# VH-VL binders against Chromophore lyase CpcT/CpeT (cpcT), part 5

Target 1, 201 residues: Chromophore lyase CpcT/CpeT (cpcT), of Paulinella chromatophora (Freshwater filose amoeba) (b1x536)
Amino acid sequence: MSASLSQLVHQLSARFNNQQQAFDNPPLYAHIVVNCRPLVHLLPGSLLIEQSYAMDPLKPYRIRVLRAQTRDEKLIIFSYSLSDEQKYWGSVYEPERMLKIEEKDLQAIEGCNYIVRKKNSNFIGEVEPGCRCLVDRKGVTTYIVSKFELTNKGEMRTLDRGHNPVTHEQLWGSLGGVFEFNRTTDFSKEIPYDWIEEWKK

## First folded at step 4 (VH-VL)

Design y11 (from v1 with heavy chain T30R; framework fv_sibeprenlimab)
Fold by ESMFold2-Fast, scan of step 4:
Structure y11 (fold): chain C 201 residues (1-201), chain A 120 residues (1-120), chain B 111 residues (1-111)
Amino acid sequence: as target 1 above (201 residues)
Amino acid sequence: QVQLVQSGAEVKKPGASVKVSCKASGYTFRSYDIHWVRQATGQGLEWMGWINPNSGNTNYAQKFQGRVTMTADKSISTVYMELSSLRSEDTAVYFCAREFWSGYEDFDYWGQGTLVTVSS
Amino acid sequence: EIVMTQSPATLSVSPGERATLSCRASQSVDDYGSSYLHWYQQKPGQAPRLLIYGASTRATGIPARFSGSGSRTEFTLTISSLQSEDFAVYYCQQYNNWPLTFGGGTKVEIK
């Protein structure tokens, strides 16, 4: 299991973009940049994730802290919000500012954890079942369906949709379906040796 | 409408190679993985491998590793499966199938199949 | 690899009768409450057609007489009132583990 956790965190620790997909399909896919970078000063497996439009990379439309762990012999990525998100916007590009994030700034998001399974060399993560990952979007409460796939060749595929908690009707999400990303920058070298040693215990 | 159209039947000698095509239409070609599945006459379905058409990344069943190559040509929305060092037991109908990311990764659309005969 | 076993190999039924087909996996194909098991129908000379995905969800356009149930290692496909067009071979398939594997098929034929 420790080898799989280490592999997952290394594969997540990158800057990804869907430039090729967006250029080939401009009406269906926005050009998105996803930065997922180790928070080396926090507990092992902690990552800052920012999702931004490529034309405005310092103003993410979504910012979270993720923490990958093994729990009950399963790979889980715990999701956390930041108490002051705007204070840390774009900090994934500025390590000194990013490393000011503290444990006390994190609030666990009930129902929004990812359950991750390994299929061959790929990792597939899905938000936990129960339709409990609630998000208030434009004054409407929805639950999200979120899925990702990571390959050992620097590829990431994602799907995000929001549904009505009562009727289960899809209220928002990608019209084109899945987003296809490629790794452009490697942050895995920032993973501390101390994390790797801890995961071997 | 979604369609996967495969190339026509092939007859090959043992030791030869065959390259089967699967042309996609009616959807965003790059966004869906394609799997290859074969079926010998009167027998069941056997999974061979998959390709991501966007990246060209592949994954093959161990049995075919070293003999199979899957490629994608984005300009014509076509996936290819090439099988080398053909043997008589490779005589089968070869299908391409689209993986839909439904949360269960089901094969929602299939090509019509390509019969490959190895012998004469 | 996960071995998928279907039974019976051949099922002889009359039109209007109920058919029950079994699929067993050598290990669980479930992941956190979701079953990665699909059913396909294949008629002679045709490609397989998706019937049921995730053990129990009917694919688009599939008649209500087809239903799926089961979890973990034991799965059932039921055809409540067989029509003439339902005589075919049915395959179960798992997508919980690589390599992907199919059952040997159940042929539903006229009695």
Scores: ipSAE 0.005, ipTM 0.518, lowest interface PAE 10.9, mean pLDDT 86

Design y12 (from v1 with heavy chain T30K N54K; framework fv_sibeprenlimab)
Fold by ESMFold2-Fast, scan of step 4:
Structure y12 (fold): chain C 201 residues (1-201), chain A 120 residues (1-120), chain B 111 residues (1-111)
Amino acid sequence: as target 1 above (201 residues)
Amino acid sequence: QVQLVQSGAEVKKPGASVKVSCKASGYTFKSYDIHWVRQATGQGLEWMGWINPKSGNTNYAQKFQGRVTMTADKSISTVYMELSSLRSEDTAVYFCAREFWSGYEDFDYWGQGTLVTVSS
Amino acid sequence: EIVMTQSPATLSVSPGERATLSCRASQSVDDYGSSYLHWYQQKPGQAPRLLIYGASTRATGIPARFSGSGSRTEFTLTISSLQSEDFAVYYCQQYNNWPLTFGGGTKVEIK
């Protein structure tokens, strides 16, 4: 299991973009950059993730802290919000700012954790069941259906949809609207050796 | 728009091998896993395995391990399933199917099927 | 491997009637509270068509008369007002464990 956890964090630790998909289909897919970088000073598996439009890379439309770990023999990525998100906007590009994030800044987002399974060398994750990963979008509260796949070849696919909490009808996101990302920068070499040793215990 | 088109019917003798093709169009070929499922006459569906067209990685049902080989040719957006050491029990319609979301195994598009008959 | 059992093997119904199809797993197909089960429709000479995924979510383009429910080992597919085009064989499939397995099918035929 520790080997799988290490592999998952390694594959997550990168800068990804969907440039090819966006250029081939401009009306359907925005050009997105996803940065997921180890928070080496926090507990093992802690990552800062920023999702931004490529034209505005320092102003993420979403910023979170993720923590990958094993619980009950299962691979889970816990999701946390930051108490002051704007303070850390773009910090994924500036390690000294990123290193100022502390445990006390993190707020667990109940219902938004990812359950991850391994399929060959790939990792497939989906948000936990219960329809409780709530987000407000344009004044409407929806629950998120979110999935991702990571490959050992630097690819990532994501799907995000928002549903009505009562009727379960899809209110935003595209049916079959899968984003296709490719790794452009490798942050996995920043993973501390002490995390790897801890995961062996 | 999304289509999976399979090769035509085959008649083989016991002990021979058969190679069925599945040509994809209307989507990014390398981004979706392809599964193979067979159905004997009057019987239910039986999963055989899957292939990731970009990596070439495969996973086969244990029953077929050692007899089945799945490959992908990215230049022509085609997946192949080869089954060797054919027996009369392998007479079936063989389907390829696209996995909409990797790890969810929901088959949103299927090929039309290829009938393989194994007879003396 | 998880064995999927469907019942009845054949269900004879008239157009406009309600059809309820059962699918039973030999082991729980639930994990973290979600049910990893799909339903497919197959007409003679055709490939299967996805109807329901995740036990209860209707696939794109599937009419509202189709609904799925259940958890753990017991699942049902309901067709609330059967139309002529609904006469087909229906299969359940689990994806909680490898290998993927299908039920034996329920044939819905006209009475």
Scores: ipSAE 0.015, ipTM 0.581, lowest interface PAE 6.3, mean pLDDT 86

Design y13 (from v1 with light chain Y32W; framework fv_sibeprenlimab)
Fold by ESMFold2-Fast, scan of step 4:
Structure y13 (fold): chain C 201 residues (1-201), chain A 120 residues (1-120), chain B 111 residues (1-111)
Amino acid sequence: as target 1 above (201 residues)
Amino acid sequence: QVQLVQSGAEVKKPGASVKVSCKASGYTFTSYDIHWVRQATGQGLEWMGWINPNSGNTNYAQKFQGRVTMTADKSISTVYMELSSLRSEDTAVYFCAREFWSGYEDFDYWGQGTLVTVSS
Amino acid sequence: EIVMTQSPATLSVSPGERATLSCRASQSVDDWGSSYLHWYQQKPGQAPRLLIYGASTRATGIPARFSGSGSRTEFTLTISSLQSEDFAVYYCQQYNNWPLTFGGGTKVEIK
């Protein structure tokens, strides 16, 4: 599985945007930028992810730390919140600031981990089922349905929706289908050889 | 050496409540979700719900909502499943099961089962 | 809810023969290229035992003679060269949607 973990982290380590999709269908798809960049000073598989509107890239609507690992030969991406999110807003564009994130700043978000499966050259991930990934948005508690697919050609598809925990009615999320992203910047070259060697053990 | 040990058989009258326990050992109790699955006499398996023993969060199958309550006691590594307003159709073996992978619902270790008999 | 149907209800097989068990879902249990389907074995008086998860991956300790395959709504569990300890009831389970649902089971018995 070390080869699959390495491939997953390499394919995640990029800046993605859905410019073409947003241009073709502006009423249905906002123009989104997703930056996922290695936190080389932390444990292997650690990534800072920022999701932003393309018009306001330095003020992400979501910022998290992800940690891709194997557990008993399966791939999982663990999700962490930052104790002071605003302090690190836009830091994915500023390595000197991004690399000040410490382990003690991370709080595990139970129920929000991604379960990842490899199919041929693609990775398919889904937030753990059971309606456990709870997020408050403007005073309303929702659970998240989140899915992604990564290809070895720099493509990423995502789906994010929020549902009422009691009625399961969709309260927010796209009216259309999945968001379709393309890699615009490759951060995989920043992955330390130390991580690769650790994954081979 | 992972074990889930359940409480003993129960005989209840219609309308009563039953509380079954499931004591975990051999692993970190708060790191794995516990599900409850029942098997009525001569029938297949039926999922009832799950509990996260760290947070106390639960989710129940709609069929049992309003009648089932699941709780966890971290100090003794034990989860409980209480079913109220018992009917004859609730006569079944009740199993607790550990979810090996969060989000996979793959049950790698099961309790031995607790027979609950509801009779007049 | 997704209804899981297993067939046949009973399968008579001699030791050393191949057994093929079917599981059908009322709607697709595939999502994003993955099949959300598990197989369990249950012997009389015992709790179920996990055999296959994710339609085709053997659980730890499960012999190579057990294999799973299928996609979308049609799945199979195959036991090649059936051993005496393999006579049991087998259940499929989907985990693509809540509530989690199991099939009615297939009893594999000695012929």
Scores: ipSAE 0.005, ipTM 0.458, lowest interface PAE 12.5, mean pLDDT 85

Design y14 (from v1 with light chain Y32F; framework fv_sibeprenlimab)
Fold by ESMFold2-Fast, scan of step 4:
Structure y14 (fold): chain C 201 residues (1-201), chain A 120 residues (1-120), chain B 111 residues (1-111)
Amino acid sequence: as target 1 above (201 residues)
Amino acid sequence: QVQLVQSGAEVKKPGASVKVSCKASGYTFTSYDIHWVRQATGQGLEWMGWINPNSGNTNYAQKFQGRVTMTADKSISTVYMELSSLRSEDTAVYFCAREFWSGYEDFDYWGQGTLVTVSS
Amino acid sequence: EIVMTQSPATLSVSPGERATLSCRASQSVDDFGSSYLHWYQQKPGQAPRLLIYGASTRATGIPARFSGSGSRTEFTLTISSLQSEDFAVYYCQQYNNWPLTFGGGTKVEIK
């Protein structure tokens, strides 16, 4: 399982871009950049993730801290919000700012953890069941249905949909649904050897 | 090899509660979600809700919210479905089913069913 | 809530004949390039059994006479040469959106 955890964190540690997909189908797919970078000073498996429109890369529409761990023989990615999100916007591009994030700044987001399965060399993750991953946007609360697939070829596929918590009606999410990303920058070399050693225990 | 074995039939009075068990074997209990589906006599399948045995997270169909509680006991690889304030229309066979997370989230294995009869 | 409608409610066929069962969703159940639509068979006194998952893939142990097709909102289950053990109720189910929903079932009976 420790080998699988290490592989998962290495495959996540990258900058991803869907430029080709967005260029081919602009009405269906926004041009998105996803940065997922190790927070080397925090507990093992901690990553800062920023999702932004490519035209506004320093102003993410979503910023979170993720922590990949094994729990009861399962791979889980725990999701955390930052108490002062705007202070850290764009910090994934600036290590000095990114490394100022402390454990005390993290708030667990109930219901937004990913359960991850390994299939050969690929990882398939989905937000935990229960329709509890709530997101508030302009006074509207939705729960997120989210899935991803990572390949060892630097590819990532994602699906995100927002639903009404009471009626379960889909309120947002593309008709095409699936975003197709390719790794453009590799952050996996920043993973501390100390994390790898801890995961083997 | 994979099996879900449910508790035996129950007869309850209106207003009572019933707790049905579903014991899993032949796989890693915490790696697969369990759903509960019921079927009234001569009627179709009705989804009640679901539990993640690892986290304990649940989601219930609106019709059952407030009356149903799903729990998991990792030490004995067993999930439970408790339904309170029973009425005659709750007379049904209750099934547990395992969700396979591969990519289609199909119910690949089912328990044998537990008949719950609600009568005076 | 996605409403699943199966037709007909009852289908009478003779052994050896082809049976075609329909399932319609009120909204698309497709995503990830796949249909999150599954078919189950239920015989009297038994638990449902998975037949087809992802609209068209047979579950392990399911005979080749069973096939599924369709996408988005329109799905079909076909039994090419019906045998005596195939007389049962068949349910479609979607897993694209919460809450999960089943069709009302199609009973396949002897003509």
Scores: ipSAE 0.008, ipTM 0.460, lowest interface PAE 10.9, mean pLDDT 85

Design y15 (from v1 with light chain S34R; framework fv_sibeprenlimab)
Fold by ESMFold2-Fast, scan of step 4:
Structure y15 (fold): chain C 201 residues (1-201), chain A 120 residues (1-120), chain B 111 residues (1-111)
Amino acid sequence: as target 1 above (201 residues)
Amino acid sequence: QVQLVQSGAEVKKPGASVKVSCKASGYTFTSYDIHWVRQATGQGLEWMGWINPNSGNTNYAQKFQGRVTMTADKSISTVYMELSSLRSEDTAVYFCAREFWSGYEDFDYWGQGTLVTVSS
Amino acid sequence: EIVMTQSPATLSVSPGERATLSCRASQSVDDYGRSYLHWYQQKPGQAPRLLIYGASTRATGIPARFSGSGSRTEFTLTISSLQSEDFAVYYCQQYNNWPLTFGGGTKVEIK
């Protein structure tokens, strides 16, 4: 199980972009950059994730802290918001600013954790059931359906959709289907040795 | 307009191999896994295996291990299922099916099926 | 491997009547509050068609007369008022564990 956790965190620790998909399908897919980088000073499995338009990489439209752990013999990625998100915008490009994120800045987001399973050499993560992952977008509250798959070839597929909490109608999300990302920068070398040792039992 | 279109019927001798194709259109080919399911005449559905067309990663049912090979060709959005060492009990309709990202991994679209007949 | 058992093997029903089909798993197909159980309809000479996923959610375009229920190991598909186009074979399938497995099918035929 610890070997699977280590592999998951290594595969997540990267900069991804969908440049090829966006180039081939401009009306359906924006050019997006996803940075997921180890927060080496926090508890094992802690990652800063920023999602940005490629044209505005220092102004993420979404910023979160993730924490990958095993719970009840399952792989889970816990989701946290930052109490002052704008203070840390673009910090994924500035390691010294990332080091200023403290545990007290993190607020657990109830219902937004990912349950992860291993499918051969790939990892598939889905937001926990219950329609409880609530996100306010442009003044409208929606619940998120979110899924990702990581491959052993540095590829990531994602699906994100927002639904009306009462009617369950899809209110936002991809029109053309799943987003397809490729790893462009490897951050897995930043994973501390002490994290790897903690994951061994 | 999602479609999975399979190759035509095949007649094979015992001991031969057969390669069935499944051509996808109307969606991003690399974004969805493809499963193969077979059905003998008048019988139920039997799962054979799965392929991720992006990574080439596969998983086969134990019964077919060593005889089945699944591959994907991204340039023509086509998945293949090759079954070797054919026996008379391999006579069946073979279906490809797309796994959807519903959160429950259901098969939302199916190919029309390919009849493979194994006879002497 | 999880064995899926469907009953009855054949169900004879008149149009307008209710049909109730059962599916039993040899072990739980639930994980974290979700049932990885799906129902498919197959007409002669055709590919299967998804009806219900996650035990109880109707697939897109499926009429409201189809409903699914159940959890863990015991599942039911109900057709509240059979129409002529509903005479078909119905299969349940689990996706909680590898290998994926299907039930033997229930044939719904005209009485």
Scores: ipSAE 0.006, ipTM 0.545, lowest interface PAE 10.0, mean pLDDT 86

Design y16 (from v1 with light chain S34K; framework fv_sibeprenlimab)
Fold by ESMFold2-Fast, scan of step 4:
Structure y16 (fold): chain C 201 residues (1-201), chain A 120 residues (1-120), chain B 111 residues (1-111)
Amino acid sequence: as target 1 above (201 residues)
Amino acid sequence: QVQLVQSGAEVKKPGASVKVSCKASGYTFTSYDIHWVRQATGQGLEWMGWINPNSGNTNYAQKFQGRVTMTADKSISTVYMELSSLRSEDTAVYFCAREFWSGYEDFDYWGQGTLVTVSS
Amino acid sequence: EIVMTQSPATLSVSPGERATLSCRASQSVDDYGKSYLHWYQQKPGQAPRLLIYGASTRATGIPARFSGSGSRTEFTLTISSLQSEDFAVYYCQQYNNWPLTFGGGTKVEIK
């Protein structure tokens, strides 16, 4: 499993962009940038993720801390919210700011962890079952269905949908289309050697 | 509304190459992967490979590696499957199929099939 | 590669009777609580049609008489009350591992 965990974190540690998809399909796909960058001062596998519209990259519509680990023989990405999210907006572009994030700023989001499986050279992650990953959107509470696939060629596919917790009706998100991202910047070189050593133990 | 329309039947001699097309409509072409599956007369289904129409990335079954090439033309929403060095054993109906990201990656829509006959 | 074995090769059933088709994988096609096992129906001269995905979920528009069950390596497709339009070959397919593989098919004939 340690080799797979290392590979997962390396493949996640990047800036992704769906520019080609957005330009080919402007009415259907927003131009989105996803930055996932190692928080080298925290526990191994800790990453700051910011998802932003490309036209406003310093104001993410979603900011989280992720922590990739093995638990009960499974690859899991634990999800954490930040207690003061706005304070850290755009910090993925400014290492000195993102490295000020501390454990006390993290709040575990039960139900929003990703269960990850390795399929040959690719990784497929899905939010854990139970319809418990709750997100408030414009005063309405929804649960998220979220999935990603990472390839060894720097590609990432994602699907995010929000559903009514009572009726299970889809209230927001892509109706049937997946977002197609390509890696534009590699942050994997920032992964500390001591993380790699820990994963081998 | 979703349709995959394939090119017409082909007759080829051994050693030739064939290029089959699969034109997609009714959905966002670049958002769904396309697979190619063949079926020899009276035989079962055999998976040949996969293409991501957005990136152009491919993955082929080992049996066809070196003989098959899959490509995508975004401007006309068409995927191609080219098979070279044809043998009589390659006589089959060739299908394209769309992979739906249902959480299980099933093939929800299929092309009508293209019969390729290799005769000598 | 994962080898998919279907049995029987041919099944003859009278109209209104129950048909049970088996599919066996050489190794588990389950991962993280999901079965990556699908069933397709193919009528003569036609492309395959998705019937069941994820071992047990009926695809859109598929009649309730079709049901799927099983996990890991042993899967079953059941047609509770066979009708004349159900004459077809049925294929199971795994998508847990590359290369993707299909079973050899079960031909359902009406007696």
Scores: ipSAE 0.016, ipTM 0.621, lowest interface PAE 7.0, mean pLDDT 87

Design y17 (from v1 with light chain S34Y; framework fv_sibeprenlimab)
Fold by ESMFold2-Fast, scan of step 4:
Structure y17 (fold): chain C 201 residues (1-201), chain A 120 residues (1-120), chain B 111 residues (1-111)
Amino acid sequence: as target 1 above (201 residues)
Amino acid sequence: QVQLVQSGAEVKKPGASVKVSCKASGYTFTSYDIHWVRQATGQGLEWMGWINPNSGNTNYAQKFQGRVTMTADKSISTVYMELSSLRSEDTAVYFCAREFWSGYEDFDYWGQGTLVTVSS
Amino acid sequence: EIVMTQSPATLSVSPGERATLSCRASQSVDDYGYSYLHWYQQKPGQAPRLLIYGASTRATGIPARFSGSGSRTEFTLTISSLQSEDFAVYYCQQYNNWPLTFGGGTKVEIK
């Protein structure tokens, strides 16, 4: 299982963008940049993820800490919010600021963990069941339906939708379907050898 | 509106190959995987394989491995399924179906089906 | 491969009656609380139509008389008050493991 965990974290550790999709389909897709970078000073599998419009990369519309690990021989990515998110906006571009993130700054987000399965050579992750991953978007509380697929060729597909907790009506999310990303920068070389050693135990 | 439109009926001799098309419209073609399912005369549904039209990655059921090839043409939003070395037992209606990324990977839209008849 | 077994093969019911269809998997089709089990309806000469996904969620446009239940290996599709348009063949399908597999189908016919 440690080999699959290592593969997952290496494939996640990158800067992705959907430039080709956005240019081909401008009415349906914004140009998005996703940075997912190892937090090497924290527990193994810890990653800072920032999602931003390409025009405004230092002001993410979503910032989280993820922690990939094995539980019951399955891959899970635990989701954490930061107690002061705005303080760390754009820190994925500034490693010295990332080093200031401490365990005490992390708050587990119940219901927002990803369950990850391996399908062929790809990883498929989905937010855990129960419609419990709540997010407040411009004064409206929704639950998130979120799914990703990673390939060993540097591709990532994502789907994010927000639904009314009572009526289940979709209130926000993709109009054209899933976002199609390609890896542009590799952060996997920053993964510490200590993490790989720990995963073998 | 989402539509999957398949090519017309085919009659082939044993040993020949057939190539069925499935043209998608009403959604972003590269964002949804397409599966192929067949139904032999008077029988149930049998999964053949899938294709990711963005990456070109495929996965086939072992029974068809070596005889089936699935491809996608992004310029015309069309998926193809080619089956070679045809036998009379391959006489069936062949369906394409779209995998919805619902979290459960269900088949939310299906093509109308293409009848392939294999006879001498 | 996961073998899907449906019973009965044929069910004869009168309009207004309840129909209960069973689907059994040879091994669990669940993964961390999600059931990768779907139900489809097929009428003669037509493509299958998605009815229920994830064991219990009705697809868009499907009437409330259709309901699904079950987990792991035992699943049920119920039609609470059968209408004339419900006479069809019903298939269950699993998507937990490759290869994907369908049940043999249950034909619901008029008594």
Scores: ipSAE 0.012, ipTM 0.571, lowest interface PAE 8.4, mean pLDDT 87

Design y18 (from v1 with light chain D30S; framework fv_sibeprenlimab)
Fold by ESMFold2-Fast, scan of step 4:
Structure y18 (fold): chain C 201 residues (1-201), chain A 120 residues (1-120), chain B 111 residues (1-111)
Amino acid sequence: as target 1 above (201 residues)
Amino acid sequence: QVQLVQSGAEVKKPGASVKVSCKASGYTFTSYDIHWVRQATGQGLEWMGWINPNSGNTNYAQKFQGRVTMTADKSISTVYMELSSLRSEDTAVYFCAREFWSGYEDFDYWGQGTLVTVSS
Amino acid sequence: EIVMTQSPATLSVSPGERATLSCRASQSVSDYGSSYLHWYQQKPGQAPRLLIYGASTRATGIPARFSGSGSRTEFTLTISSLQSEDFAVYYCQQYNNWPLTFGGGTKVEIK
């Protein structure tokens, strides 16, 4: 199982870009940059994730801390919000700022953890069941349906949709289908050896 | 409206190769994996493999490894499945199918099928 | 590879009756609280049509009379009040492991 956890964290630790997809169909796909970078000073598996429009890479529309762990022989990515998100906007590009994030700044997001399974060399994750991953978007509370796939070839696919908690009507999200990302920068080299050793215990 | 339109029926001799096309329309071609599934006459469905039309990455069922090649041409939104060294047991209807949810392999749209007959 | 076995091979029912179709996997196709199994309907001369994904969720446009249930190795597709257009072959498919595998099908025919 430790080998699978290590592989998952290595495959997540990158800057991803959907530039090719956005060039092919700009009306359907925004040009998005996803940075997922190890928070080496925090507990093993901790990653800062920023999602931003390529035109405004330092102003993410979504910023979270993720923590990949094994629980009961299952891979889970726990989701955390930051108590002051704007303070850390763009910090994924600046290690000195990123390393100021402390455990006390993290707030677990009820219902927003990803359950991850390994299928051959790929990882497939989806947000936990229950329609409890609540996000306030444009002044309306929605629950998220979120799925991702990571490959060992540097690819990531995502599908995110927000639904009305009462009517289940889709209120935002992928109208054009899945987003297709390719790894452009490798952050896996920053993963501390002590994390790998801890995962073997 | 989403459509997958396949090439017409083929008759081949044993030992030949066949290349079936699947033209996509009504959605962003590069955003969905395409799978190939065949069905011999009166038999069930058999998965052959998949291709990511954006990257060109493929994964084939072991049974077909070395005989099947899947490719994509973005300029015409078309996926191809080429099967070589044909034998009589390869006589089947070949379907292309779109994977709706990434990683779910739930095939929401299918091509109409291409009958490939292998006979002398 | 995971072997999918469907039973019965043929089910003869009258319109308005309930049809229950079984699908068994040679090993569990469920993990992390999810079941990795889909159901398809195929009419003669046509491509298959997705009915149920993830063992129990109806695909878009599928009538409420179709329902799926089960977990681990045993799954069921139920048609609560069979209509004339429901006479077809039904296939289950697992997606827990590659290669993806289908059951041999259950033909639902008029009694």
Scores: ipSAE 0.007, ipTM 0.555, lowest interface PAE 9.7, mean pLDDT 87

